# VHH binders against q0v8j4r314to507: the designs that were tried, part 9

Target 1, 194 residues: q0v8j4r314to507
Amino acid sequence: ASSLSFVLDTTGSMGEEINAAKIQARHIVEQRRGTPMEPTQYVLVPFHDPGFGPVFTTSDPDSFWQQLNEMHALGGGDEPEMCLSALELALLHTPPLSDIFVFTDASPKDAFLTNRVESLTQERRCRVTFLVTEDPSRAQGRARREVLSPLRFEPYEAVALASGGEVIFTEDQYIQDVAAIVGDSIADLVTLPL

## First folded at step 3 (VHH)

Design a17 (framework vhh_7xy4_2)
Fold by ESMFold2-Fast, scan of step 3:
Structure a17 (fold): chain B 194 residues (1-194), chain A 120 residues (1-120)
Amino acid sequence: as target 1 above (194 residues)
Amino acid sequence: QLQLVESGGGLVQPGGSLRLSCAASGFTFSWYGMAWVRQPHGKGLEYIATISGSGSRTYYSDSVKGRFTISRDNAKNTLYLQMNSLKPEDTAMYYCATPRYFSGGYEDYKGQGTQVTVSS
């Protein structure tokens, strides 16, 4: 049996995404209970800027729920966050043949880890799905005159492709619906247009 | 040691065309998206176009859509910008750049660039 791992952006804009992660975790647990796909371990790694972690692991879904319910949105400054560092930490604590779900609205500040993370997904045989609540074509950053690259999410796309997962872009008001669709996919890859 | 060398600029009449080139070295060119940015004299940098590492996706600023085409030749480690229907307001120093994924923005290129001047 495999693990269910959540990598969760906890910056101040992430209230709806945290709630969607809670709902989706319950749905995945209930859907897979009593099947060969039932998680034997749960992993949670929070991240923001400048920090990430600590990792939380448990075999008990109720303990996982308690830990996830203690997550709340805090702070945040510039657009990029420490996503790939948190994902690397999750991969190091996730057994093979597991699904990892990443919830974020920001590009990776730590893009220099892309190749390492790709290798880890393949070595661990873990599938990574990114749920990103942001328009990748948005050009204006948070600071006046800050220009955002439309390719700023390419590290996530590279990791998802290497792992057999995907990157799903959506608006925060739809994140619960999108997360549910992703959790219903068993061996099927789901690609949603913006 | 990353190096980017721009060429192909010059003086051209309004309505004319130019093709800019950027020779890249010191990194695995096909793995990285690339951008063209420009800086008119006495003004800040403005984004022109980006292209993905494989060349399958391109994006353009509204001011150049339909007139400029970004492309790349990964076998030659070269980035191109085909500029058609040039206007006086296209006059600027043009820079080849890699998007900074970790910062979400474009680097200010501190090297030469290539000057494009559109005038009669």
Scores: ipSAE 0.000, ipTM 0.210, lowest interface PAE 13.0, mean pLDDT 74

Design a18 (framework vhh_7xy4_2)
Fold by ESMFold2-Fast, scan of step 3:
Structure a18 (fold): chain B 194 residues (1-194), chain A 120 residues (1-120)
Amino acid sequence: as target 1 above (194 residues)
Amino acid sequence: QLQLVESGGGLVQPGGSLRLSCAASGFTFRYYGMAWVRQPHGKGLEYIATISGSGSRTYYSDSVKGRFTISRDNAKNTLYLQMNSLKPEDTAMYYCATPRYFIGGYEDYKGQGTQVTVSS
């Protein structure tokens, strides 16, 4: 048994990513309902800038789906968001040996938390996968005269590597497909004894 | 080192069929979902189809639904794309990819591709 944990950027640009997360959650819940592979716990932590949380936890997949279905893209302005704070909160509420999925299109405003989050992933033995809808080579930000560092996503790469997960960079038009591949692959891993 | 090697492309008339193959190595193929993507000359990458690691689930773009079928043979570490009722607009370089295993989008972690040209 495992938990299903989503850390979800709710910034105004994230409409397609939120929809992909909703569709994937419904599919995982439906496929595993009543089977030995049904998650024992569900965790959802939203974030934006300047805020993150509150964490939502439940053992009921329908409650998880309803909470996720209430998520909508809101606000935004500059590129960086409070991703690592939200991930820290998710880690504190996720059982050991679980997978956590992070959906975002932005670099972490709270990069100073990188080492702390890395340590938490290893202590809890949780695997973190980031689904990032952005080109890391892009130099011009959304705000006038905003210059983006080519190293701005290194915190996500560090956390993913430390946890045994990965960072997947993609574009909005592919996010639903990427999320489906990731979700199905994890389902296959837990149903195939290794 | 992870490698993906596509084959099976060629020149075909409208309404024809082709079967593409992708030979995967350097990772445990059966544990990861796979995708076919394509790039028409002078355009960006377009998603075509995806398949789960076990092969139990498949997804298709609206442009190919009903005409293309994605499948895999995990014993042979091979991904397939059966293309039927081919149209001139299907002309593109076709790549297999796995966003599950690699950082970056499909553009960063794909093979060298196989060219499909649909023309009379």
Scores: ipSAE 0.000, ipTM 0.143, lowest interface PAE 15.3, mean pLDDT 75

Design a19 (framework vhh_7xy4_2)
Fold by ESMFold2-Fast, scan of step 3:
Structure a19 (fold): chain B 194 residues (1-194), chain A 120 residues (1-120)
Amino acid sequence: as target 1 above (194 residues)
Amino acid sequence: QLQLVESGGGLVQPGGSLRLSCAASGFTFSYYAMAWVRQPHGKGLEYIATISGSGSRTYYSDSVKGRFTISRDNAKNTLYLQMNSLKPEDTAMYYCATPRYFIGGYEDYKGQGTQVTVSS
């Protein structure tokens, strides 16, 4: 079995990443529709701050596309977002041996969930890949006088390591290229190798 | 304090083979995708191959696909590039790198390099 699961940061700075996710989801759906490699389930979990979810699940690629197409970048203030809470929710609704893709430009406000999420990725045998449009060395946050830790992305790196995935840091101008390479990986790999 | 040290280059004849190694230190090697890039004398950097942190996914430039194989040993913090069917056009300084910001952007974490010369 195979699932296509997206965890999407919907804060106001995320326009390019949401657009990249839409393009790659459509590409995967079109290439795999009606083949043995078609995803059996689609999962979408949005997040921002203070909220995350609700989870959307469907076996119908057209319903998934409709839901994803309604996603828009809105709001946001400080840098950290509720990423790990959304990822936990996605893991609970994603079949084993599946890939989960996280799109964000922000560190986790909910870093206290790191160990729990790591355990869930291993229990579910799901691989988590983070696409992060941010320079981890940046010290100035989005909110006035917000100070950013150079270690703020360590929770993502820990989760990626535990799950066998990776963290890809990119710039806004390259998000489409990075997402396309990731999408090609999804298109070639229906389930995680054991 | 990240350090990347390439080795294994040398002089080979066309059609020959070489295996390059890159010893990494100063960071958690298995967390990061790694890449091989090359720079012919007097030219810009050319992407060769990338491998994911776990080693489960690999990507190649069209110029080397089918001839080169990228691999890694996370227990030894070492990246490899097996080069077969070498051509004179493969002559370059070879660098290992880890992307920080984007695929193809490797300058901040590029090592010292190892020279590969393909000549009769």
Scores: ipSAE 0.000, ipTM 0.152, lowest interface PAE 14.3, mean pLDDT 74

Design a2 (framework vhh_7xy4_2)
Fold by ESMFold2-Fast, scan of step 3:
Structure a2 (fold): chain B 194 residues (1-194), chain A 120 residues (1-120)
Amino acid sequence: as target 1 above (194 residues)
Amino acid sequence: QLQLVESGGGLVQPGGSLRLSCAASGFTFSYYGMAWVRQPHGKGLEYIARISGSGSRTYYSDSVKGRFTISRDNAKNTLYLQMNSLKPEDTAMYYCATPRYFIGGYEDYKGQGTQVTVSS
């Protein structure tokens, strides 16, 4: 069996999304509990702006849930967050052939890490799935005069593509539906034939 | 309403070629990554090719790498899959998908498909 890693955006805008992400993370873990795909290890890396980490690792799902329950929305500001730095940290602590799930509502502030993170996903054979509670067509950011690039999520798409995962854009109202999709279908959608 | 319409499938001999097209509408095509997904009769879905919104990055499954090429024309809202050196095991229903965007579920975002049959 491999590990499951969660990379969780804890910025101030993520209050509702953090709760939804906790529910989804629990759902994914419970879906695999007692099956051949049950993780041997769990990894959690929080991020925001300006910081990310510390990484938390455990083989005990109860300890994992305790750590998740301590995650709360902190601060805020401009739209971009330190997602790729947190993902790099998660990749360095996640065994090969593992799934990594990233929960965020924002584009990467650290887009300069895109190529490095892509290489790490390929070298470690880890699949990265991004769950983004944001409309990529949105033009106005959280700050009064922040104008958002229509290509701002390209780094996530690049990483997901390189890893064989995907980027799922959703709204708060659909996050519970996404839990079933991620748990039941993401493996099927990227699984090699026969 | 989001719509994806695949075309270009058909019957072809082993070693032959086909070019699939997917016409997209109802969303800003260039903002979203796109994928080609196939499903052989009685088997699960397989993502065989992916392309970023800008077209600058592509990914292929090992089963098709070197034989298939994914591309897109954002001005025409069209996704393509060039399939060369086709093998019997490439026989499947081929779907155009936007798995990176969820609003009505994956079924709503997947086209009706186009059948590719590789047989002598």
Scores: ipSAE 0.012, ipTM 0.371, lowest interface PAE 8.4, mean pLDDT 76

Design a20 (framework vhh_7xy4_2)
Fold by ESMFold2-Fast, scan of step 3:
Structure a20 (fold): chain B 194 residues (1-194), chain A 120 residues (1-120)
Amino acid sequence: as target 1 above (194 residues)
Amino acid sequence: QLQLVESGGGLVQPGGSLRLSCAASGFTFSYYSMAWVRQPHGKGLEYIATISGSGSRTYYSDSVKGRFTISRDNAKNTLYLQMNSLKPEDTAMYYCATPRYFIGGYEDYKGQGTQVTVSS
């Protein structure tokens, strides 16, 4: 069983990323519609701070598109967001052998869930790809004297590696191109011998 | 510009050892997981091993578990693969790679490779 699952950061800074996610979701659906790779289920889990969810699931790509189209940037707060909680919820509702795409510009506020989420990706046999619109080398936060750890994205790396996916860092203007490349070619580096 | 330069390959007899190195430049090495992959002549790419950016986590394909060790030196921007108990089946071009794309779009994430031949 295969699914297309989106975990989507809806904080106020994510307007461009939400639009990119909508366009990319449409692109993926259209590329796979009528092919053997067409998803049998679609999953959507929004998150921000302090909230995440509710999860939305459907077998109908048009219903998925309608739900995704209702997503808009809302609130925000500080830099870290509730990403791993939303991903845990997505994993519990995503069928095995599925791809999950996470769109965010922020490190996880809920990093204490890292080991739990890693275990769930392996139990569910789901591959998680993070699309992060941020420079991981940025050291200065928004608040005065806020120092950003160079290791702040390590929980995403741990989850991606455990699941066989990856973490992709990019800028708003490239997110659609990066997502398309990832969707078509991620397996090239980890293909079984022919 | 991202660059990956592999070295350390060569001809060895079965049961021998080799250590491969990969010199990385053009990106913040410690932020990215790194992988070794190989390609036997006339076959597809085969995943060998991955190491996290910090070096705290490693993963191996079943074909090399217990024989190969992946490691990194972030101060030197260098990735290593220690290969022990080499078998003829390990004969391949070895590449270091990152499964990550960089800020600003797609980059070439694979080097030119280093040949390992296990035979007499």
Scores: ipSAE 0.006, ipTM 0.183, lowest interface PAE 11.6, mean pLDDT 73

Design a21 (framework vhh_7xy4_2)
Fold by ESMFold2-Fast, scan of step 3:
Structure a21 (fold): chain B 194 residues (1-194), chain A 120 residues (1-120)
Amino acid sequence: as target 1 above (194 residues)
Amino acid sequence: QLQLVESGGGLVQPGGSLRLSCAASGFTFSYYGMGWVRQPHGKGLEYIATISGSGSRTYYSDSVKGRFTISRDNAKNTLYLQMNSLKPEDTAMYYCATPRYFIGGYEDYKGQGTQVTVSS
């Protein structure tokens, strides 16, 4: 009785994240098809700047894969993106007691939505995990002379905390994956659990 | 079929330099992060460096920071590791790999390796 929901940043810098999402979705769909762990619903919400959506929902894993396979990184501009607006849309279309995974390399342009989104995660009892492929200490943005706030990811941390999820930065993800390889140990890497 | 083929290893004296290359095929190279790992004789696999799909972000183990540089040429589907100030402790078989984060299953996504020996 759960959904697999992706909120996916489609800006021009997101090529590797989009492909990571595609590979993980294929693994989940194929490995869990016909098992008790199979999701009952799939949700996909793309975003960039200035737009977000449209939301796509389906109970068919093949339809979900087809939609995800059509996603490509396009465009560019300043660092912040419309992440919280897309997440709000995903929450409104995701069944309660579900996991939502957000893929982005950018801070929220729509940080004014933080309190609203926190309330929605609690109201709908959805857990939100952010996969952020960025160094939070980086001070220079993508645009010429753009200066980045060291507090720019606090909205994601607030939403994750309110929902019982977490914010995972790519630097930590790479280190965790490599630690598992080096130790030749089975470490449960959090790669889109259902 | 995914394939990774390493080259550029050899014998070098302490303080020397080598450049490793990895030719990748069977997947959209520019979309995936890539990395280098090594295995010294009689020891486990050790992380060296990773690079994002676009090449804009790089990460290094503490043992090689300031000495090694990871880079890529997406037009040529090739990953590189520039190794400077080599030490005897850098002696190992070096493997090109996709991180488990993106593809999963380490052995399925590691190349055949190239031997680096640092000895006077």
Scores: ipSAE 0.000, ipTM 0.129, lowest interface PAE 13.4, mean pLDDT 71

Design a22 (framework vhh_7xy4_2)
Fold by ESMFold2-Fast, scan of step 3:
Structure a22 (fold): chain B 194 residues (1-194), chain A 120 residues (1-120)
Amino acid sequence: as target 1 above (194 residues)
Amino acid sequence: QLQLVESGGGLVQPGGSLRLSCAASGFTFSYYGMAWVRQPHGKGLEYIATISGSGSRTRYSDSVKGRFTISRDNAKNTLYLQMNSLKPEDTAMYYCATPRYFIGGYEDYKGQGTQVTVSS
């Protein structure tokens, strides 16, 4: 059996991204419904700075949706967040052959855990995909972003590569694409069965 | 609904070339890394190559490094494997997969694959 796990940055800067994460979560679940990849368990681990967790686990998708829907952006500290600690907690509660999606707009404050988390993804046989938000106002400073971003997010790249997943840097187009996909999914549900 | 459909296999002589294609549908293709794996008759699955969702990063098994090239066209939702300098030991059923299938032991994989046979 497999799980669908979400590791969600809940800092004050994440309001729009949390809503995008909810839409993406719905999309991922619908894509896997009725397939061999349909989750038997759901995991949710929030994080910020200095805290991470508590982990929430359930076999009931409705309970998962309710918990996810109650997440909202709150507070704000320095930019780096406790992402890898939250991911480690998620991995320890996620069965093998599962997907873990991480939503964040911040570099890891706990980068010293990178090697441990890499090993854990391989031992648990879980794929980790990071969805990292890019602030549209900062996209205009492309040269600056290109210089600093790779070093800032290197731990995420390392973990994603070790697990067979990847790091996706989101832009305005991502939110529009996800919204369009949700619309198409609704249309598919009302289409006559073949 | 997630679907992966492989094509491009066939019979080829040692030293020949083939290009495999995988048509993906039912998910946002560019968000996910993809893999090619193979299964020789009567044996287990073997990893061949992996590519990131953007296409910027690739990884290869030692058995195919320098001979095979993985690529993708996100506008067409298609994954490719260019196979050069083919050897008899490359004979196998080739499957397009998400990395979860490559990680091992995913028993419910239902893709049909495309057969590659290398013989004189």
Scores: ipSAE 0.000, ipTM 0.156, lowest interface PAE 13.9, mean pLDDT 69

Design a23 (framework vhh_7xy4_2)
Fold by ESMFold2-Fast, scan of step 3:
Structure a23 (fold): chain B 194 residues (1-194), chain A 120 residues (1-120)
Amino acid sequence: as target 1 above (194 residues)
Amino acid sequence: QLQLVESGGGLVQPGGSLRLSCAASGFTFSYYGMAWVRQPHGKGLEYIATISGSGSRTWYSDSVKGRFTISRDNAKNTLYLQMNSLKPEDTAMYYCATPRYFIGGYEDYKGQGTQVTVSS
């Protein structure tokens, strides 16, 4: 039996993504209940800037739902966030052969952790899927004079590739549909009759 | 299975124009941003332009800004690149891509390409 882990950006722009995570957590638990894929552990790690965590772990899906349901979007500063630090925390608390889902609309401020996180996904044999509600071609950040690189999401791609997961970019209004596809353990979007 | 099929390349004189097309299938086209990238012979991939899922936002590399226009027709699941004022340095294999969506290998996010040659 494996774990189900959520790494969740809680910055002020993330209202739709947090709601999508809540819906998909309930859906995944229900779909896997009584099957060989039923999770024996659940992990939740929030992040923003500044800071990340604390990690929350439980074996009880109802406790997981209660904790997730208390997550709300608050604050925000510059565009990059502490995503890889939060993912490292999740990996350290997630059993092998588990799925980890990351919800964010921002590039990693902590890109220097990329190789370390890749190694952890391989060591733990965890699959990491990123749901990113952002256009990677956007050049202007949230802060005045903040210029964003079109390569700023390469750390997420490297981690996803190393783990056998995916990076999925979409718009806020589609996050519910995209999260549902991922929540059904569909490896690629081509299997969905969209 | 996700498929991206490029067309419209060819040989053109400096200062000429070409319009590239990309037919997409296997996913809900309007949900996802699309990109054009190119690879000159013996060089790495160069990013050209991206368009949002709805088509309301576009971004261009400095080397093509003002000369190339990216657009899409979501009803036809087709991406376009209008190339004007072509230069010899625009000679490359041009690929339609979903930027960083499918991690099954770098090849999985782009089609087979269409060759553009700008020469006298």
Scores: ipSAE 0.005, ipTM 0.194, lowest interface PAE 12.7, mean pLDDT 74

Design a24 (framework vhh_7xy4_2)
Fold by ESMFold2-Fast, scan of step 3:
Structure a24 (fold): chain B 194 residues (1-194), chain A 120 residues (1-120)
Amino acid sequence: as target 1 above (194 residues)
Amino acid sequence: QLQLVESGGGLVQPGGSLRLSCAASGFTFSYYGMAWVRQPHGKGLEYIATISYSGSRTYYSDSVKGRFTISRDNAKNTLYLQMNSLKPEDTAMYYCATPRYFIGGYEDYKGQGTQVTVSS
């Protein structure tokens, strides 16, 4: 009873990350299709600013692929996005003892939810892994005169550590390699016996 | 109601030392990274040092590297900045800050601050 759960930033800067998520989802679906290791549930929660969701859930890999393939990077604005709200929604719809993968290039606008999300990951025993395509030391935001804290990603690090997952910082040029490692990890979780 | 209260500033001679403290309340201190920033009179904010929520990672500006040390005590909800080999250029109002209040960057939130003056 494994699930493939993606929480996906759909802001205008996320073209490479959305493509990486599509490639890895397709790879997992095709390699596990019709086998005992096929994911039993698929969860997708998009987010941006000011919105997040709606959550999409299905047991059908073709429906999941169609939904994911309709995702496109749109818009812009300031750096922070509604990541933790989307993650909370994903946690409520993901089976216990599952892994959730978050794709973003932005800090959480909803950082006040950090403690609630940590508690929820522990309650459900879900592992959260963040793929963040950004250098945390970068000080220049997207908007003119926007200055960014080098600590802006600490909420993700807190959630990942509390859940037993991790935060992976990378650059757009390496996202395919990093996403492949994540995809292999999901495949191994589905394949490995108890 | 969250609150950050800085203390420990004062007048010191060049080459001297000071230890700044920041008492945090109204939020779960151990869940958030923390920063020290400063603002010289009539100038903009300058980042000084940051520390991760667990204390395992620290970052420093080049102007203070090797002279300042950031640390935290999560049991006491307190952030510290040990300042050694102080220079006149270190004269500024010092603020502690947390990323949860930095929608527009460091300018979005800071406490009342503590003044550090380095002069003979």
Scores: ipSAE 0.006, ipTM 0.165, lowest interface PAE 13.4, mean pLDDT 73

Design a25 (framework vhh_7xy4_2)
Fold by ESMFold2-Fast, scan of step 3:
Order: C-alpha cells, then structure tokens, then sequence
Structure a25 (fold): chain B 194 residues (1-194), chain A 120 residues (1-120)
C-alpha cells in the first residue's frame, strides 16, 4: 500500500506551482484509481515563512482534492521557507513505502533539520522528490539586499538522495509538464526508497 | 531533447575493475543530481548510486558500498562509475538516470545502457 503525499509551499510567489500541484494530484489520482497502485491515504502539508502545517490526511481522494483546491498563494517574506519542518510533519503522517512530492521555489530556512529529516526518510522508507521552480545559480534574492548561496539547495539534495528520490529544477512555464512526467515515470526509474 | 549515452561496459573476470561513463546532453547537467541503476537479465531495476548536482554528496546501495565510486565532471557533462572487486552478481545492463523534466521525452532511460558481464 502507498500514499500520495504533497508538501506545498504557499508563499505568494507560488501561484503557478500550486496550480501545477493540483494538476499533478488529479493526474495521479485518476491514473491510479481502481488499480493496485491506488493510494490508500492522502497527505497534504502546507508551508510558508514562518509557519507550516497543519497536516491534512484522508483516505478519500475527493476530500483530498477539495482540500488542495482551497490552497492559495499568500504573503511571504525573504526567500528561504520552512520546507524541512513541513516535510518532517508529512513523514510522520505518511505510511512506509510511499512517495512524497515537495513543491517550492525557495531554499530551506530550517536547514538545521537536514540530518534529522534524512534519517526519518530512511526509517519510514519514503521516497522524497522536490520540484523546485528556481535557477540554483541565481545569486540575487527576492529582497533587494538578499544574496543567495550557490549551496542553498544542498539540504534538498541530501534528503532526496538519502530517500532514493530526486531534486528537479524547472522554470515556471514547464512546471505542470514536469510534475505530470515525474508522476508517470518515477516508479519505472527507481525500484524502492533506500 | 535529453540524451544520455552510457559506455565502458564489457567482460571482466571476478575481482576485476571497470569504469563506466555517461555523456549527458540536452539539459544543464550541473543543475541536477544523477544516478546509476542496473538491471540484471530477467530481473527488475536496482538502484546503485546517486550523486548531488555539485558532487559533494554521494549515496550507495549496500551491495556496492566500498567497491563502487560515483563521480561527475560538470565541465565535461559526464557521469562516472568506478567499479572495483567485481562479482558475478554485478552482471547487469547499467543505465545512468536523471530527472524527467523535458516535455515530450520521459519514457525509460535515454540511450541503450552498457552491459557489464562478470565471468571467468
């Protein structure tokens, strides 16, 4: 049995990405409904800066879709967001041998959680895939004086690789197509989370 | 658009070594983590190793830890797998893998893979 789990950045810049997450969720649900691959549980954890959660869980795909449709982009401060805290919460509510998809355009403000989250992905045997709408080589942040480290996404790489997943960097215009492709092919490329 | 071309496989005796290469094109190689996976004849895919976009982090399956080393050269858009102390159980078709992010091209591994056969 597998779960479909989404960790979703709701910061104000995330309008296109939230829409992509909704399209991806509908695609996965419809493609797997009535098959052995149908998720037995759905998990949704929103995050932004400074907060994250609450977690939403359901076994009903229609309830999951309704909850996801109520997600909208809201404010947000500097570039880094509370991604790893939200992912930790998702992992605690996701069954083993499940896929978790993280949608964000920002580096983790809570990078101090990296080792803890890595261990948790392996203990829970969950595969984590990050869909990041950002150019990792960009040095100028959203705020005028914000300077971004070229290593700012290393926490996501560490978590993804420890779990047997991936970090996918993409442009806004391709996010919907990338999300759909990942959902279709991820099981064909890697057999099990490590 | 995405293309991955594996090479370096061949026949080798137990205890021998091989170095596999994967030439990447059609995407910004330095932005993405990369993986090596293998498929023994008649069996499913097995994860072997992954490497971060910068090369600073690597992960290995328990079956190859201490024997295989994954590395990358971002200036050459090339991924490598150094295989030492090869065993008959390492016999498989080896593929390099990357995120599926190109519209219109996402099915399976790009390229034919490279066959590794360990036999005396």
Amino acid sequence: as target 1 above (194 residues)
Amino acid sequence: QLQLVESGGGLVQPGGSLRLSCAASGFTFSYYGMAWVRQPHGKGLEYIATISWSGSRTYYSDSVKGRFTISRDNAKNTLYLQMNSLKPEDTAMYYCATPRYFIGGYEDYKGQGTQVTVSS
Scores: ipSAE 0.000, ipTM 0.160, lowest interface PAE 13.3, mean pLDDT 72

Design a26 (framework vhh_7xy4_2)
Fold by ESMFold2-Fast, scan of step 3:
Structure a26 (fold): chain B 194 residues (1-194), chain A 120 residues (1-120)
Amino acid sequence: as target 1 above (194 residues)
Amino acid sequence: QLQLVESGGGLVQPGGSLRLSCAASGFTFSYYGMAWVRQPHGKGLEYIATISGRGSYTYYSDSVKGRFTISRDNAKNTLYLQMNSLKPEDTAMYYCATPRYFIGGYEDYKGQGTQVTVSS
């Protein structure tokens, strides 16, 4: 089983990342369409603050692409977002032995879920890769008087390590290039004999 | 553990050519895409080119498209950048990167890079 699963931060600052996710999804879908490696399931879970979900699941790549194209950056607030809740929901709807990609520019407001999400990635044997467009050393948040901890991304690193995936930090202007590299590398892996 | 060692830079005249190499170790090279990025003196990092793990897909920045070619030799764990029709604006320190340790974002660089200077 092959799943293309996206967990997507839809807060107002995420315009570039949402566009990168759309381009990456199109490339993966077109590369695998009509081949044995075509995804049998597509999963999309949006999140922001205070909300996450609903999960969107389909076996039809055109329906997946249509749903993804309707995603827009909306809203604002403090820096942390409901990432781990959305990731838990994605894990529950993603087939085992699949890859999940998380796009965000924010730390998890729901860091108390870290251990639970780590266990779920290992139990379901899913690899989680985070694409984070943010500087861990930045001290000032988006909200007034918000002070950011330099350790605020530790939950993502813990989940990535537990799952065998990675956390990639980058700048907004590079996110499309980074996402394409990651997607192509995974496509190449899927075409290799196991 | 993971190491990237760039080489092949130097001083060249406008219109000249150089071939950069990046020797990778500490990971399964063929499983990961690779990138070349550069940093002109006193400026930020800029993306140049990327290649998928098996070499099936390549991407280039508009500033180098048609002039630079990215390639890899997975048997030798080596990444290459062939640079043709070099211009003074190509003068920069050149770095290679993996998706795991992308340069140009908020990740630490693992090697020292290789200097390319294009001067009349």
Scores: ipSAE 0.000, ipTM 0.175, lowest interface PAE 14.1, mean pLDDT 73

